VH-VL binders against q5ege1r286to449. Designs and how they scored, part 3

Target 1, 164 residues: q5ege1r286to449
Amino acid sequence: LFGVDTDSCERWMNCKSEFLKKYMSKVATDLPSCPCFYPTEVAYSTADVHDANTKRNFRWKDASGPKEKLEIYKPTARYCIRSMLTLESTTLAAQHCCYDDSMKLITRGKGAGTPNLISTEFSADLHYKVDILPWIICKGDWSRYNHARPPNNGQKCAENPQDE

## First folded at step 4 (VH-VL; framework fv_tiragolumab)

Design c3
Fold by ESMFold2-Fast, scan of step 4:
Structure c3 (fold): chain C 164 residues (1-164), chain A 126 residues (1-126), chain B 113 residues (1-113)
Amino acid sequence: as target 1 above (164 residues)
Amino acid sequence: EVQLQQSGPGLVKPSQTLSLTCAISGDSVSSYSAAWNWIRQSPSRGLEWLGKTYYRSKWYNDYAVSVKGRITINPDTSKNQFSLQLNSVTPEDTAVFYCARGKYYYGSGSYLFDYWGQGTLVTVSS
Amino acid sequence: DIVMTQSPDSLAVSLGERATINCKSSQSVLYSSNNKNYLAWYQQKPGQPPNLLIYWASTRESGVPDRFSGSGSGTDFTLTISSLQAEDVAVYYCQQYYSTPFTFGPGTKVEIK
């Protein structure tokens, strides 16, 4: 599906609506912080995890399966999790957190999780168009793509020893 | 409780494929709390981690750069075991090969090699 | 890759005396989020696989005698055997599990004088 299209990537990076900027700001305050270590108990269970920053409880789902295509979209990540939508949600977004092979949160670089602007719980099709297609247009240029996206909210976690 | 039993040939000719199997008892090869590793030991290189396989909704493999491109580590859930295939071997691959469980400690994100197989001496010679 | 070094290469200690082994990592293995050092020590006796002795730099594995202790932080670590016994004759390896590839030190042989 994807060819070389640097022109389209440049246009997408430069043309962000005021609505999109406002939405991204809401996403940053609506989503939980990524746990510093992969929470296997939470990722495959329905247990609520309290987030100190938002003062809300969230459930998490594993986002590491074949359909996630981590080898393409998060090439240095070994496993990822995604937050579930809640009744208190003010956006359709979901937090996306990715971890290295030592189960430490990847806070930057190609493997770092980037919040889904549209949760797959809401619509897989809309998620693809809003979250995935821009990455494809930018040829998987992680640096350019992530410049436009909010951080994964792991501010209190130590950075990985290598930016990879 | 957990035991790892290794099997495979002790002699491989240069340019051929080295193949070993590690049978697991007392744990599941698809356990979320474990990664299944191959480590070799030789006088020239000491202890050298080669790679691991582990299950997290799908199977993942991580390989050391030194063997990447020649190595495959495969799980077999029906037999509760995992294998090592190392292609295009040279005399420098002569080593004692160990399989080992890397145990994940929840909440800390850490791996420890807490159980090891008995070891298999593999000699690469003509 | 994180490179591990150990000193001395070999050590001869009398029964009942203290043995001290040093390990250095080329970069810090201390993870500030949990304040833990991702460093382990293994004991290998002739003809046997390595056995885990200590993890988190200073936590003793279940079944490991009290005479074994680990210390250090960041890049400099020490394994101490407070009163060497005949069964402690072995090669000791430090290992970092901070990042892949996991790497081991070259080992220190402990022998009786």
Scores: ipSAE 0.007, ipTM 0.582, lowest interface PAE 9.5, mean pLDDT 81

